# VH-VL binders against UPF0128 protein PH1314, part 11

Target 1, 225 residues: UPF0128 protein PH1314, of Pyrococcus horikoshii (o59052)
Amino acid sequence: MIKMLEGYYIIENPGVVPAERRFRMKDLKAWGYDLHLGTIEGERAYFISKTGERHEGETYIFKGKEYHVSRTQKEIPENARLLARIIIERGNPYLEVWLEEEDVKFPLTKEDPRIILKRIWEKEKLNQLLKHVRAVGLTTDFYKDNVFTQGIPLPYEEYPPKVRRVLREVKDIHRDLTGFGRFVFQYFGEVDKMHNYRLYWTLPTLHLFDIDIANEVDKVLGMLD

## First folded at step 13 (VH-VL; from d1 with light chain D30E S53N)

Design g4
Fold by ESMFold2, look of step 15:
Structure g4 (fold): chain C 225 residues (1-225), chain A 120 residues (1-120), chain B 107 residues (1-107)
Amino acid sequence: as target 1 above (225 residues)
Amino acid sequence: QVQLVQSGAEVKKPGASVKVSCKASGYTFTDYYMHWVRQAPGQGLEWMGYINPSGGYTKYAQKFKGKATMTSDTSASTAYMELSSLRSDDTAVYYCARDYDWLTGYFDVWGQGTTVTVSS
Amino acid sequence: DIVMTQSPSTLSASVGDRVTITCRASQSIESWLAWYQQKPGKAPKLLISDASNLQSGVPSRFSGSGSGTEFTLTISSLQPDDFATYFCQQYNSYPYTFGQGTKLEIK
C-alpha cells in the first residue's frame, strides 16, 4: 500500500469520547473566570465573571438583569459538578459550560471554543498548541512540519531512543488521558542537532479544556525541538 | 499471562555453536522487540542486542557482532539467539527480555535464563 | 560506551531501615534510566523506569530520583523480600549498559 511506502508511523486509540466532561476549579480559572454564588433577578444562582471583574457584595446589571454576588467561590461546591460539552450548530463549534448542583443546572457560558482555547494557551504559554493548531470542532487537529533537511523517512527501527519516547508518550496520552486520538508521524533523522519530522495529531476538543491534559500535549509536541 | 520460556541448559566444547530459544506467550509476539542479555557467573548484566520479530531487523552491541546471531519464527512466537565459535569465557546465563513497549530500551518481562557452559 | 557505576557495591542493612543506592553515568543520560531487582537464580525484575516512574505492582516503598549523571534508588522501610542485588540500566545511547550491581544483604 502507498501508506506503507510513505514511511508513516501511526498511533490510534478509537475509544469512546463522552458527550460531556467534568472539570475542576483550576480549569475554570485557567479559562479566565471566577465562579460566584448570588442572585439573578432575586433568584439564587451560580454565575461567572472574568477573573477580578466582580467582587463579593457587588450588584450590577448585565444584559438587562440584576446580579448580586453573595460569595465568590474558592472551590467547586462539594455537592456540585462543573460540566461542559461541545455542540455543533450550523457547522460551528460551541463550548457549553454549566454548574450542576445536585440535579439543578446553572448555565454559565456558551462560547466559541477557539476563543477560550486561545486564551488558555496564551495565558499558560502553551506555544506548541498555539503554533500548530489547524482545526477545532468536536476534535482538534494539530499539524507540525519540522523538516529542514528532507531525506528518505527512516523506519521505526532507526529512530533514536528519544524519538521513540515521543511515540510512547502519545500512546500514554491516548490511553490514560483522552481515551481517543490519532497520531501520524514521519521521521527523517537528525542533522546538525536538529530533528527532522512531520506529524498530525487529532485529539478530542473537550479534553483540551483540562489544563493538565493541555500542558501534557504541549510538552509532547515540543519534545524534539 | 505474558511469559517467556527459554530452552534448557547447554554444555558445549570450545569451537562449537549453541542456539537458545525463547518462546513467547500471552501477547502479540510481533508487537514487541526482543532483547538478549547475558550474565557471566557471579557478575553483572550485559546487553547483547535485539531483534524486531516483525521483519527480522536486528541490532547488536559491537562486542557481540560476529559472535551472536538473533533470529525469530513468527509462526512459533519464538526468538532465537545463536552463539558461534564458543570459548570458555562465553560461559554465562543468557536471558531473553521483552521491551516494555515496542523499543523503549528497558525490559518488563524476562525469560528464566539459559545456562550455557563451555568446558574444555 | 556510557559507563554506569553503582555505589555502594555491598550494603548491609536491617529490616525497617531506609537505604539509598546511587548510580552514576559517565555522561548525561537525561532521565533514560531503569532500576532492576535480581534475586539469586532468578531473572531481573523491573522496578523503575525513566529514573522515577514506579512500575505497576512494585511496592510504594521503592522510589527513584535523579537526572543527568546521578541517580538514586531509595527503599523507605526495608522488608525481608527486598534483600537482593539491584542494577541500574541506561537506555539513552547504544549500547545499553548496566551498572555493576549493589548487593543488599541482611546485617
Scores: ipSAE 0.000, ipTM 0.486, lowest interface PAE 14.8, mean pLDDT 89
Fold by OpenDDE, look of step 15:
Order: sequence, then C-alpha cells, then structure tokens
Structure g4 (fold): chain C 225 residues (1-225), chain A 120 residues (1-120), chain B 107 residues (1-107)
Amino acid sequence: as target 1 above (225 residues)
Amino acid sequence: QVQLVQSGAEVKKPGASVKVSCKASGYTFTDYYMHWVRQAPGQGLEWMGYINPSGGYTKYAQKFKGKATMTSDTSASTAYMELSSLRSDDTAVYYCARDYDWLTGYFDVWGQGTTVTVSS
Amino acid sequence: DIVMTQSPSTLSASVGDRVTITCRASQSIESWLAWYQQKPGKAPKLLISDASNLQSGVPSRFSGSGSGTEFTLTISSLQPDDFATYFCQQYNSYPYTFGQGTKLEIK
C-alpha cells in the first residue's frame, strides 16, 4: 500500500460493467462444454455437458433427472442467444449461463467462475492471466510486480516508446473491448534491458470469458517482459 | 477534417520576441501532444519540444530551453510558441505538428509552417 | 543526441525506377523510426512509422525496413509525384532527431 502512495499513471475507463453478456459457441467450447438439444425428464431442453462426455442418442441420469441427447449443437441456433452473468452470493462469485430461444430460457450451468477461467487459461496457455490474477468477482484484478530497483516512479513523458505503446494498448482494450477498466501503472526505468514496473489491472470478469478478449489481455500483460 | 493552421509570417529584429500560434481543428485538442519543429532555410528539420495541452506539461530540447516557450489555450484549441532574444540563426520555418497518438513520437498532422525572419 | 545520417543526400532517378534511401542512427533506436516526405514550400508528410508501418493513404510502392541502426525507405516504382525531399526521424529517445534529408530529383 505504501508503494502505491508513490506516483503512478492511471488508464481508467469508468464505462459500465455489464450485468450480463452474450457469448458465442466458440466461447462455450472454450469453457469446456458441449451444447445439447434433447429432453430433460421428457421435456424439450437445451443443456450442456463437459466436452466429449455425452453423445447424440445417449440417455443418462444426472442429478436425479433423466437426460436424452437428441442432438449435439455445432452452433448456437439462429433464434437463440447464449448468455451469462456473474453473481456474488454470500461472498462467492458464480457464473450463470443460460440459453434463450425465443421466449424460453434454458438454464445451462451455475459454476465458480474461477474454475472455468482457470480451465480456459490453462487450455489456451494464457500464462500471464494464470500467474497474475488476484481476485475474481464482478471484476477481475490482475497484479504484476516487476520492481527490482527501488526508485521514484517516472512520469509518462519519460517512458520509453515500448512502454508508452503498451499503455496505449491498454487504453485501446478499454475502449474497444471491455468498455470498463482500471489500469494503474508505475514505471521505474529500464535496467539491463529489463523494464522495472508495477501494474494493477481491473477488468470486467464477464469479458474475460470471451476467449478473444482474454488473449488480448494476456498478450498486453506480457509485452514488457 | 483534422488540420493545424498557423499564424502568418513574421519579420523581427535581433533581440526581439515572436509568438507563433497554431490553431487545431477537427479533433479533440487536448487528446494529442503538440510538437514544434523548425527548419532553417535549405536545412533539415529540428525538433524543438512538445506540449501536452492536457495539463500543460512541456518538454524542450536542450537547445531550445530558454529560447522557446510553449503554451496552449484549450478554449481556443490553439498552441503557442514564443521565441525570445531572437538572433539571425533563429530564421526558419516553424511548424506545429500533432503527435500521432498519445506521445508516440512521430507526427501525423502538420501546420503549414510559419516563417520567422530575423534581420537587422 | 542520436545522430541520424541519411544517404544519399541527393538522388537522381527516373520515373519507374526503384530507389532506396538509407538512414543510419549513431546508436540503436530499435524500430522507432519514421519517414517523411516534404515538397517545396510544404510541411512534411508522414509516410511510415515504426520503421515499416505504412500510413493510411500512402501508396503501397513505399516501404520501410530496418531495425537498430540501419533503416531503408524504398520506392518500388518511382512516380512523378514522388520527387521530393525525404527525412527520417527517430523517436527512441529525446531529443527527437531527423536525418539531414534526401532530395529525390528527376534525372
């Protein structure tokens, strides 16, 4: 905390943290799920399973209910939307996922977002995200401490071009991808061709479930290493 | 259309001062650093410094410290550069130039230039 | 200060020619180099940034390459509109510095 009383550069977009977000089949697959159309207790329904766990034509019992897989979906139906939200219950975050087809809502899952994010990041080898994540709620906090030389933080105007570029990328991510974000940056100079810096980065958790956004964030986090 | 329009040519005596203006339009003035570059007759380009219209932070090349003073008026979307104690070797075309994006260090929009002639 | 040296100072060429202008830095500037075109009585025009990034609206016959201390601007097929003076500029460190310029004139 004391260290942060020193000078820092902020890239902040107050934007809006979305209450819910629409996702693609690509994202659902990245989360490690298959989408099925079939029946639950004889009623038409969409439901998910872990990738490769269930197959078309299969009938199985899950949590005391009978599931029948009529079809494993390759794409989200044109008349449907895949939606998700983050909720906090009794201090714990949850990712709720559902499919809306016409006027019908099909719940798919309620999972710990941290488990799903970890799964995604491991699969996609997003090592920056895995290493530097600190907290996951409605927003997610990342922290990197690459300070190896003590000193006074430099002003933005004294940053080398590479560092300024990174900050511009952060700005662009906030503007173009997340709409919301707080990036707090301290830069202490370059020593032995290594950048000496500290950063905090807060982003909407839901957007990190977008695999494309997650990749961009991971990329930016590693740019100064 | 993004453009920078500079004030007209100036003729000054040695020891005098001159203030060149650069009016910006077509973009948010405070979102971009404004640089100044001069070019002596038949010579190359020489970077003088820049100002951040947002906050007024300035950075001068060592050569121009004490010679040039950069200011800005956000309400007028105008950048100014004043040259003091003019000498004959200050004779040049002076350009304002917009930084491409958040102090990238290169310039995508230029004023038309202001000729400052210093002669006895 | 980083000294930028362009070569040649003057280049005579004909329409259709492939021309190359070189810019050397007194020390490494990584890829933080821009190229400008200036015509008489006009302000410089940005052509290329970051050594090789062609700016929007600039003809594809222009290209830039290089890193560290040596950079090149190439015009694959010279057009009448290309006769001008070209400048390189480093923005690796302060103060920013320009090359002395290369005047490309018609043979």
Scores: ipSAE 0.545, ipTM 0.815, lowest interface PAE 1.3, mean pLDDT 95

## First folded at step 16 (VH-VL; from d5 with heavy chain Y100E)

Design t1
Fold by OpenDDE, look of step 17:
Structure t1 (fold): chain C 225 residues (1-225), chain A 120 residues (1-120), chain B 107 residues (1-107)
Amino acid sequence: as target 1 above (225 residues)
Amino acid sequence: QVQLVQSGAEVKKPGASVKVSCKASGYTFTDYYMHWVRQAPGQGLEWMGYINPSGGSTKYAQKFKGKATMTSDTSASTAYMELSSLRSDDTAVYYCARDEDWLTGYFDYWGQGTTVTVSS
Amino acid sequence: DIVMTQSPSTLSASVGDRVTITCRASQSIESWLAWYQQKPGKAPKLLISDASSLESGVPSRFSGSGSGTEFTLTISSLQPDDFATYFCQQYNSYPYTFGQGTKLEIK
């Protein structure tokens, strides 16, 4: 972690953005998908659909292929892993999701991460994330400007206990949840029980697809409101 | 394990100075603020100030401005507190105490204390 | 400066008793209060932070409560090892200040 002065307090974990991440069924559900085991064109496969749209025993055509739902999974199979990555193609980000069962890879979806994130945040009422997101790529940038009184940024030692606690939470998120992040913070004091501050927060986009991480980030963003 | 080991007891005359040391081990010395707290005989605890070993910034309680000087040596993982112009009412046990995390304001580890006695 | 006032200054109790120590702040300190235990000839030991957060390794018979200006430390069932002096400390504002202490002694 790096601490900077001169009006800025910077919490930075210079780790690496993960190429891929393992997710849980609860994450996939948060994304708005059901996981199915069945067949695609008669071949055994895992595939997804929007929550509640497809049912066990159903046969349907999707994008010119025949799907049959044998079972809607309640959990990720023990011998399988739900994986995803963010890729950039022609300047656009994509979330690729797949299931690996032993040595077999089953592609599930390739979606604009922005669309899915917005969906998650709306559903989970993560209003801070919705309001303060500025860019989404390999990393996601949040910006929050709560400056009501112009002034000189205070040094860290002058931060109220509440503000220091927020910074500790950010540190903990970087340490325990994301392993990568940059948090730039300016604090201008408290007036009329309102904290005046500005923050920039960069996190790996992939980690925001973990619903628990998303919730924690949202919580921290709102702690000084 | 985290340990703070302070220097031994001191007996001084009025007007003299004393420098107490606090050697830290078991953690990254520069990652935590070090506070100093004193306790007069049979009395309560009194916060004196803190030093940030990273950069050396200090903050003193008003009562101890000009009385106490806090310094640190990162290479030795040691904090120092010097008292000048000693008076009888400076007689006390002086503790170094580690801040819990990033200047939270409470102290999770303490030195064993250094007794400073000022007598004519 | 914020004045921290503990009550009582001395408390006599027996093993097994429920004991409560009060700390009052001269102004609101929100929940930024810590409790320490100190035995003779020893440094204080942190028991509770943020008014009610029990530190690791501290027996569950210890608990803290309160916010604003009134706080309490409770020992649900006093043990022989608990006879000591207890201090509250605010870290809401500089300078940090302690209560005058409560000596818990054997009845």
Scores: ipSAE 0.454, ipTM 0.781, lowest interface PAE 1.7, mean pLDDT 94
Fold by ESMFold2, look of step 17:
Structure t1 (fold): chain C 225 residues (1-225), chain A 120 residues (1-120), chain B 107 residues (1-107)
Amino acid sequence: as target 1 above (225 residues)
Amino acid sequence: QVQLVQSGAEVKKPGASVKVSCKASGYTFTDYYMHWVRQAPGQGLEWMGYINPSGGSTKYAQKFKGKATMTSDTSASTAYMELSSLRSDDTAVYYCARDEDWLTGYFDYWGQGTTVTVSS
Amino acid sequence: DIVMTQSPSTLSASVGDRVTITCRASQSIESWLAWYQQKPGKAPKLLISDASSLESGVPSRFSGSGSGTEFTLTISSLQPDDFATYFCQQYNSYPYTFGQGTKLEIK
């Protein structure tokens, strides 16, 4: 819903920030990992390694344990789900990732989400996300300040059509892709063919690990450049 | 499923006023601006203005300022357009038309039209 | 106000013909242009938005093109259902304005 509050417009969807969500093999690959079936200390397990680092038939030592790769998976196993969640421990965010095969959980990694997001965004050239991220926790905040004029903010009805479309695109992202989101926007007009605006955008961090969602957010952040 | 149903035809004398209603159904009334467009007999289309049902803000084409008044009743999902000080050249079909998404400026659903005839 | 000028005002054509209707704006409207079809006694029906985006449920024989000040609506092979009046409308600037209409008649 578009709402005017204290000199700016807010696009909010009061959906749920997910506690965990299912991901696809394409997402895991975008995060920079291969998924393996094999053994850890002789016991059947699923585990990950950095893409291309370990191969089928390889035996190696990691953190004092012996790993053997029986099969590098091309797809998430038929009876399994790739799951992840964001947790906060002592003020620090972590991405926990696991594979659930039927009712058995195989932990895969617990890593700083900022490291993985930066890797994704650099590889995929999502430059708006890289440049404008300000905080990463259960939600991720983006901030952009492109105001070079001393004018009064315009009401939505006076935005140029392209600028009005930005707010509608944000609404669609919140509704169709993220469930929850908060977008705060001020527009001051076009000066010297440059849009003068300020924005603050809060989205669920977990959804930004879906490469398709990340790409759409990057696109919208750059629409007025 | 989206429908805009307008009130029936009106015959009025010069100097009178008329209030046309537009009942919306099949969507969230407050999420879409509502526009009014008129068509005089044998003529083209003229945009009259809009109302934002969320908060009641309006904009009028200059030709209709002081002539038309647009309001809405969100509890009834109904938009209204009132014409004052009617003249014979106000004779036309008046349409309500829904903006496609909040405020795009073009209209994906239209009411059936309300004929207003002004004659002595 | 942005003046929208359609040509021709009336067009006679036969079923199967390829038909082009032109709309010109008095100043640039970028691509903020819609096309409507109106049959006698009926409300207009949206065909095309943003100069070239075909609306859901509109037959693919309709297409739109143009940007800036000149726009066209094309019907690739006329059908009996297509005989109607067509309007362009700009939504770049207030007030929103329509072309005067093009009546497409059966020859």
Scores: ipSAE 0.556, ipTM 0.828, lowest interface PAE 2.2, mean pLDDT 92

## First folded at step 17 (VH-VL)

Design v1 (from d1 with heavy chain Y100E)
Fold by ESMFold2, look of step 20:
Structure v1 (fold): chain C 225 residues (1-225), chain A 120 residues (1-120), chain B 107 residues (1-107)
Amino acid sequence: as target 1 above (225 residues)
Amino acid sequence: QVQLVQSGAEVKKPGASVKVSCKASGYTFTDYYMHWVRQAPGQGLEWMGYINPSGGYTKYAQKFKGKATMTSDTSASTAYMELSSLRSDDTAVYYCARDEDWLTGYFDVWGQGTTVTVSS
Amino acid sequence: DIVMTQSPSTLSASVGDRVTITCRASQSIDSWLAWYQQKPGKAPKLLISDASSLQSGVPSRFSGSGSGTEFTLTISSLQPDDFATYFCQQYNSYPYTFGQGTKLEIK
C-alpha cells in the first residue's frame, strides 16, 4: 500500500508482527551457534554453544549444570523445528530460541536480540543495517538522513526511476518476506550526483534473524548510495 | 485476467472533441497509473501522458498539454482521455496502457486501441 | 526530449535467422528501456523491460542487452510468429519516448 502525506510517501503493510517463527540451520549458524545433541545433567537434550567453542565428546559445566556433547548437528533434525520469538520482560527485549522435537521443547538460549543482530550484521558485512539501526524491540526501526539541500520534497511522480524502484522493492519485501512493515520516505532530488532523501523503516525484529531477509533489507537501504 | 477494453472508433469533424474510454478489469484500478499512447497511420508510437487513478494526478507530454484531458472514474474502473479542437493530424489510433507495477514507466497491458478519424 | 533512434528501419530475414535490432538514445538512460512487438492492427506487446529482463510468457529466443545509450534486441532463431514491427521505449525521463520502429519482414 502507498499513502501520501504532504511530502512523504508511506508504504505500509498492516499485517501481523509474528509471535514466533521457524528458522533454518543456516540462520542459527549466522547467529554464531553450533547445535549439539547430548545430555544436560545426564538427561538427553539439544543445546547450543558459540561456534567452535565446544566439540563432540566434550563435557563441561555451564551455569551450574553439566553438559556432555554426543554429536554436533550438521542439520536441524528431520523430526524437529528450530523456533524463536521476541519477548519483552521488564522493558527489555529478548530473543528466546528453542528446538521442538515432536512434542518436546528444548530451550536453547534467551539473549538480548541487539547483541545477536550486531554479530550477524558484522559477520555478513550488512553495513547499512549496522549504520542505520535506531531501536530494537518487537519491531526494529531504521533511520537514514542523507539530505544536504534546503529544497522542497518532490512528489513520487518526479522521482527518478531508480528512486521509484526503491519504493517497489520495499513493497515487495513487506508483501513477500515480512508481512508487516512501515516505510516513510522523502526525496529532495539529486544534487552533485548525490540523492537527497530521508527514510524511516520499521520491520518485525524476528524476521531480521532470517539472514536472507536481513540481506534484502540491507540491499534496499543501500540502493541510492 | 487483467484486461483493458476501449470504446469504439470515432469519426469527427475538425474543431470537435472526442472522449475515449478505457475500462479496466482483473486488478485493483487505483494501484496502477494509466497511460495514453497514440499511433498515427503508418507511424510510430507517441506517449501522451498518464493519470494516477488514486487522486486524479495527471502528467502530459508538452505536445498534448491543453489538447488532451485525462480523467478517471474509480467506481467504474474506467479511464478517459478527451481530445479538444480536433485537427486532421489528430487522426490516429489511441491506446490506453497500464504500468506493470505502480509507476514503472513501461506498459505490460494495453487496450485494443480506438481509431479516431478527423475529416470534413 | 530524449530521442530514440532505431536501426535498421526495415529488416528482411528468413525463418531460423539470427537478427539484431539496435536502439540508440540521445543521452544516457541507464538501463531504463523497454522493447515492444506490434503486429498489424494489434496493440503493442511488451517483450523486455529494464533493457534485459524478459517478460513472462515471452520466448527465450528473445534477449536484450545494453546500457547508457546503446541497446540491442536479439532474436536468436526467427520463427514465423516473429515477423512484426519492434519498438524501443525509454522511461528514464519525461516525456517517455519511443524509437521510430523496425519492421521485420519475411525475405
Scores: ipSAE 0.522, ipTM 0.806, lowest interface PAE 2.7, mean pLDDT 92
Fold by OpenDDE, look of step 17:
Structure v1 (fold): chain C 225 residues (1-225), chain A 120 residues (1-120), chain B 107 residues (1-107)
Amino acid sequence: as target 1 above (225 residues)
Amino acid sequence: QVQLVQSGAEVKKPGASVKVSCKASGYTFTDYYMHWVRQAPGQGLEWMGYINPSGGYTKYAQKFKGKATMTSDTSASTAYMELSSLRSDDTAVYYCARDEDWLTGYFDVWGQGTTVTVSS
Amino acid sequence: DIVMTQSPSTLSASVGDRVTITCRASQSIDSWLAWYQQKPGKAPKLLISDASSLQSGVPSRFSGSGSGTEFTLTISSLQPDDFATYFCQQYNSYPYTFGQGTKLEIK
């Protein structure tokens, strides 16, 4: 973890953005999907559908292929892993999700990460993320400007205890949850019980698909309001 | 094991100076602010100030401005506090104390204390 | 400066007793209060931070509560090891200040 104090307070973890990440069933559900075990064109497969749209025993056609739902999974099988990655194709990001069972890979979906993130945030009422997101690619940028009084930024040692606590939370998120991140912070003081500050926060997009991480980030973004 | 080890007891005459050392071990010295607190005999605790070993930024209580000088040596993982123009009322046990995390304002690790006695 | 006033200054109690120590701030310090235990000839030991957050390794019989200007440290069932002097400390504003201490002694 790198800390810099030069008119800005910078909390940076220079780790690498993960190429892929393992997720839990609760994450997939947060994304708005059910996981099914069944057949595609008669071949055993895992596949997903929107929450509540498909049921056990159902046979349906999707994109010209016949699907049969044998079982809707309540959890990821013990011998399987739910994995996802962000890929950039022709300048556009995509969230690619698949299930690996032993040595077999089952593709689940390839979606615009922005669409899915928005869906998650709306459903979970993560209003800070919704409001302050600025860019989504391999990394996601948040920007929040709460400057009501013009002035020079204060040094860290002059921050109120509450503000310092927020920065510690950011540090902890980078350390414990994302392993990568860049948080740039300026604090201009408190006026009329309002904190004046500006922040930039860059996080790996993939980690924001973890609902627990998303909640923590949203919480931190709102702590000074 | 995180610990702070302070220098030994000092006996000084009025007008003299004394420098107390506090050696840190078991953690990254530059990652934590170091505070100094004194305790006069039979009295309570009094916060004197702190130093950020990373960069050397110091903050003193008004009462100790001009009285105490806090420094640090990162290569030795040691914090220092020098008291000048000693008076009898400077007689106390002086503690170095580590801030819990990034200047939380409370102290999770303490030195054993250094007794400074000022007498004519 | 924020003045921290503890009460009582001295408290006599017996093993097994429920003990409560109060700390009052001259102005609001929100929840930025810590409690320390100090035994004779020893450095203070941090017990509680942020008014109610028990530090790791501290027995659960210790608890802290309060916000604003009034705070309490409670020992639910006093143990022999608990006889000591206790201090509150605010870190809301500079300079940080301590209470005058409460000496907990055997009755």
Scores: ipSAE 0.691, ipTM 0.879, lowest interface PAE 0.8, mean pLDDT 95

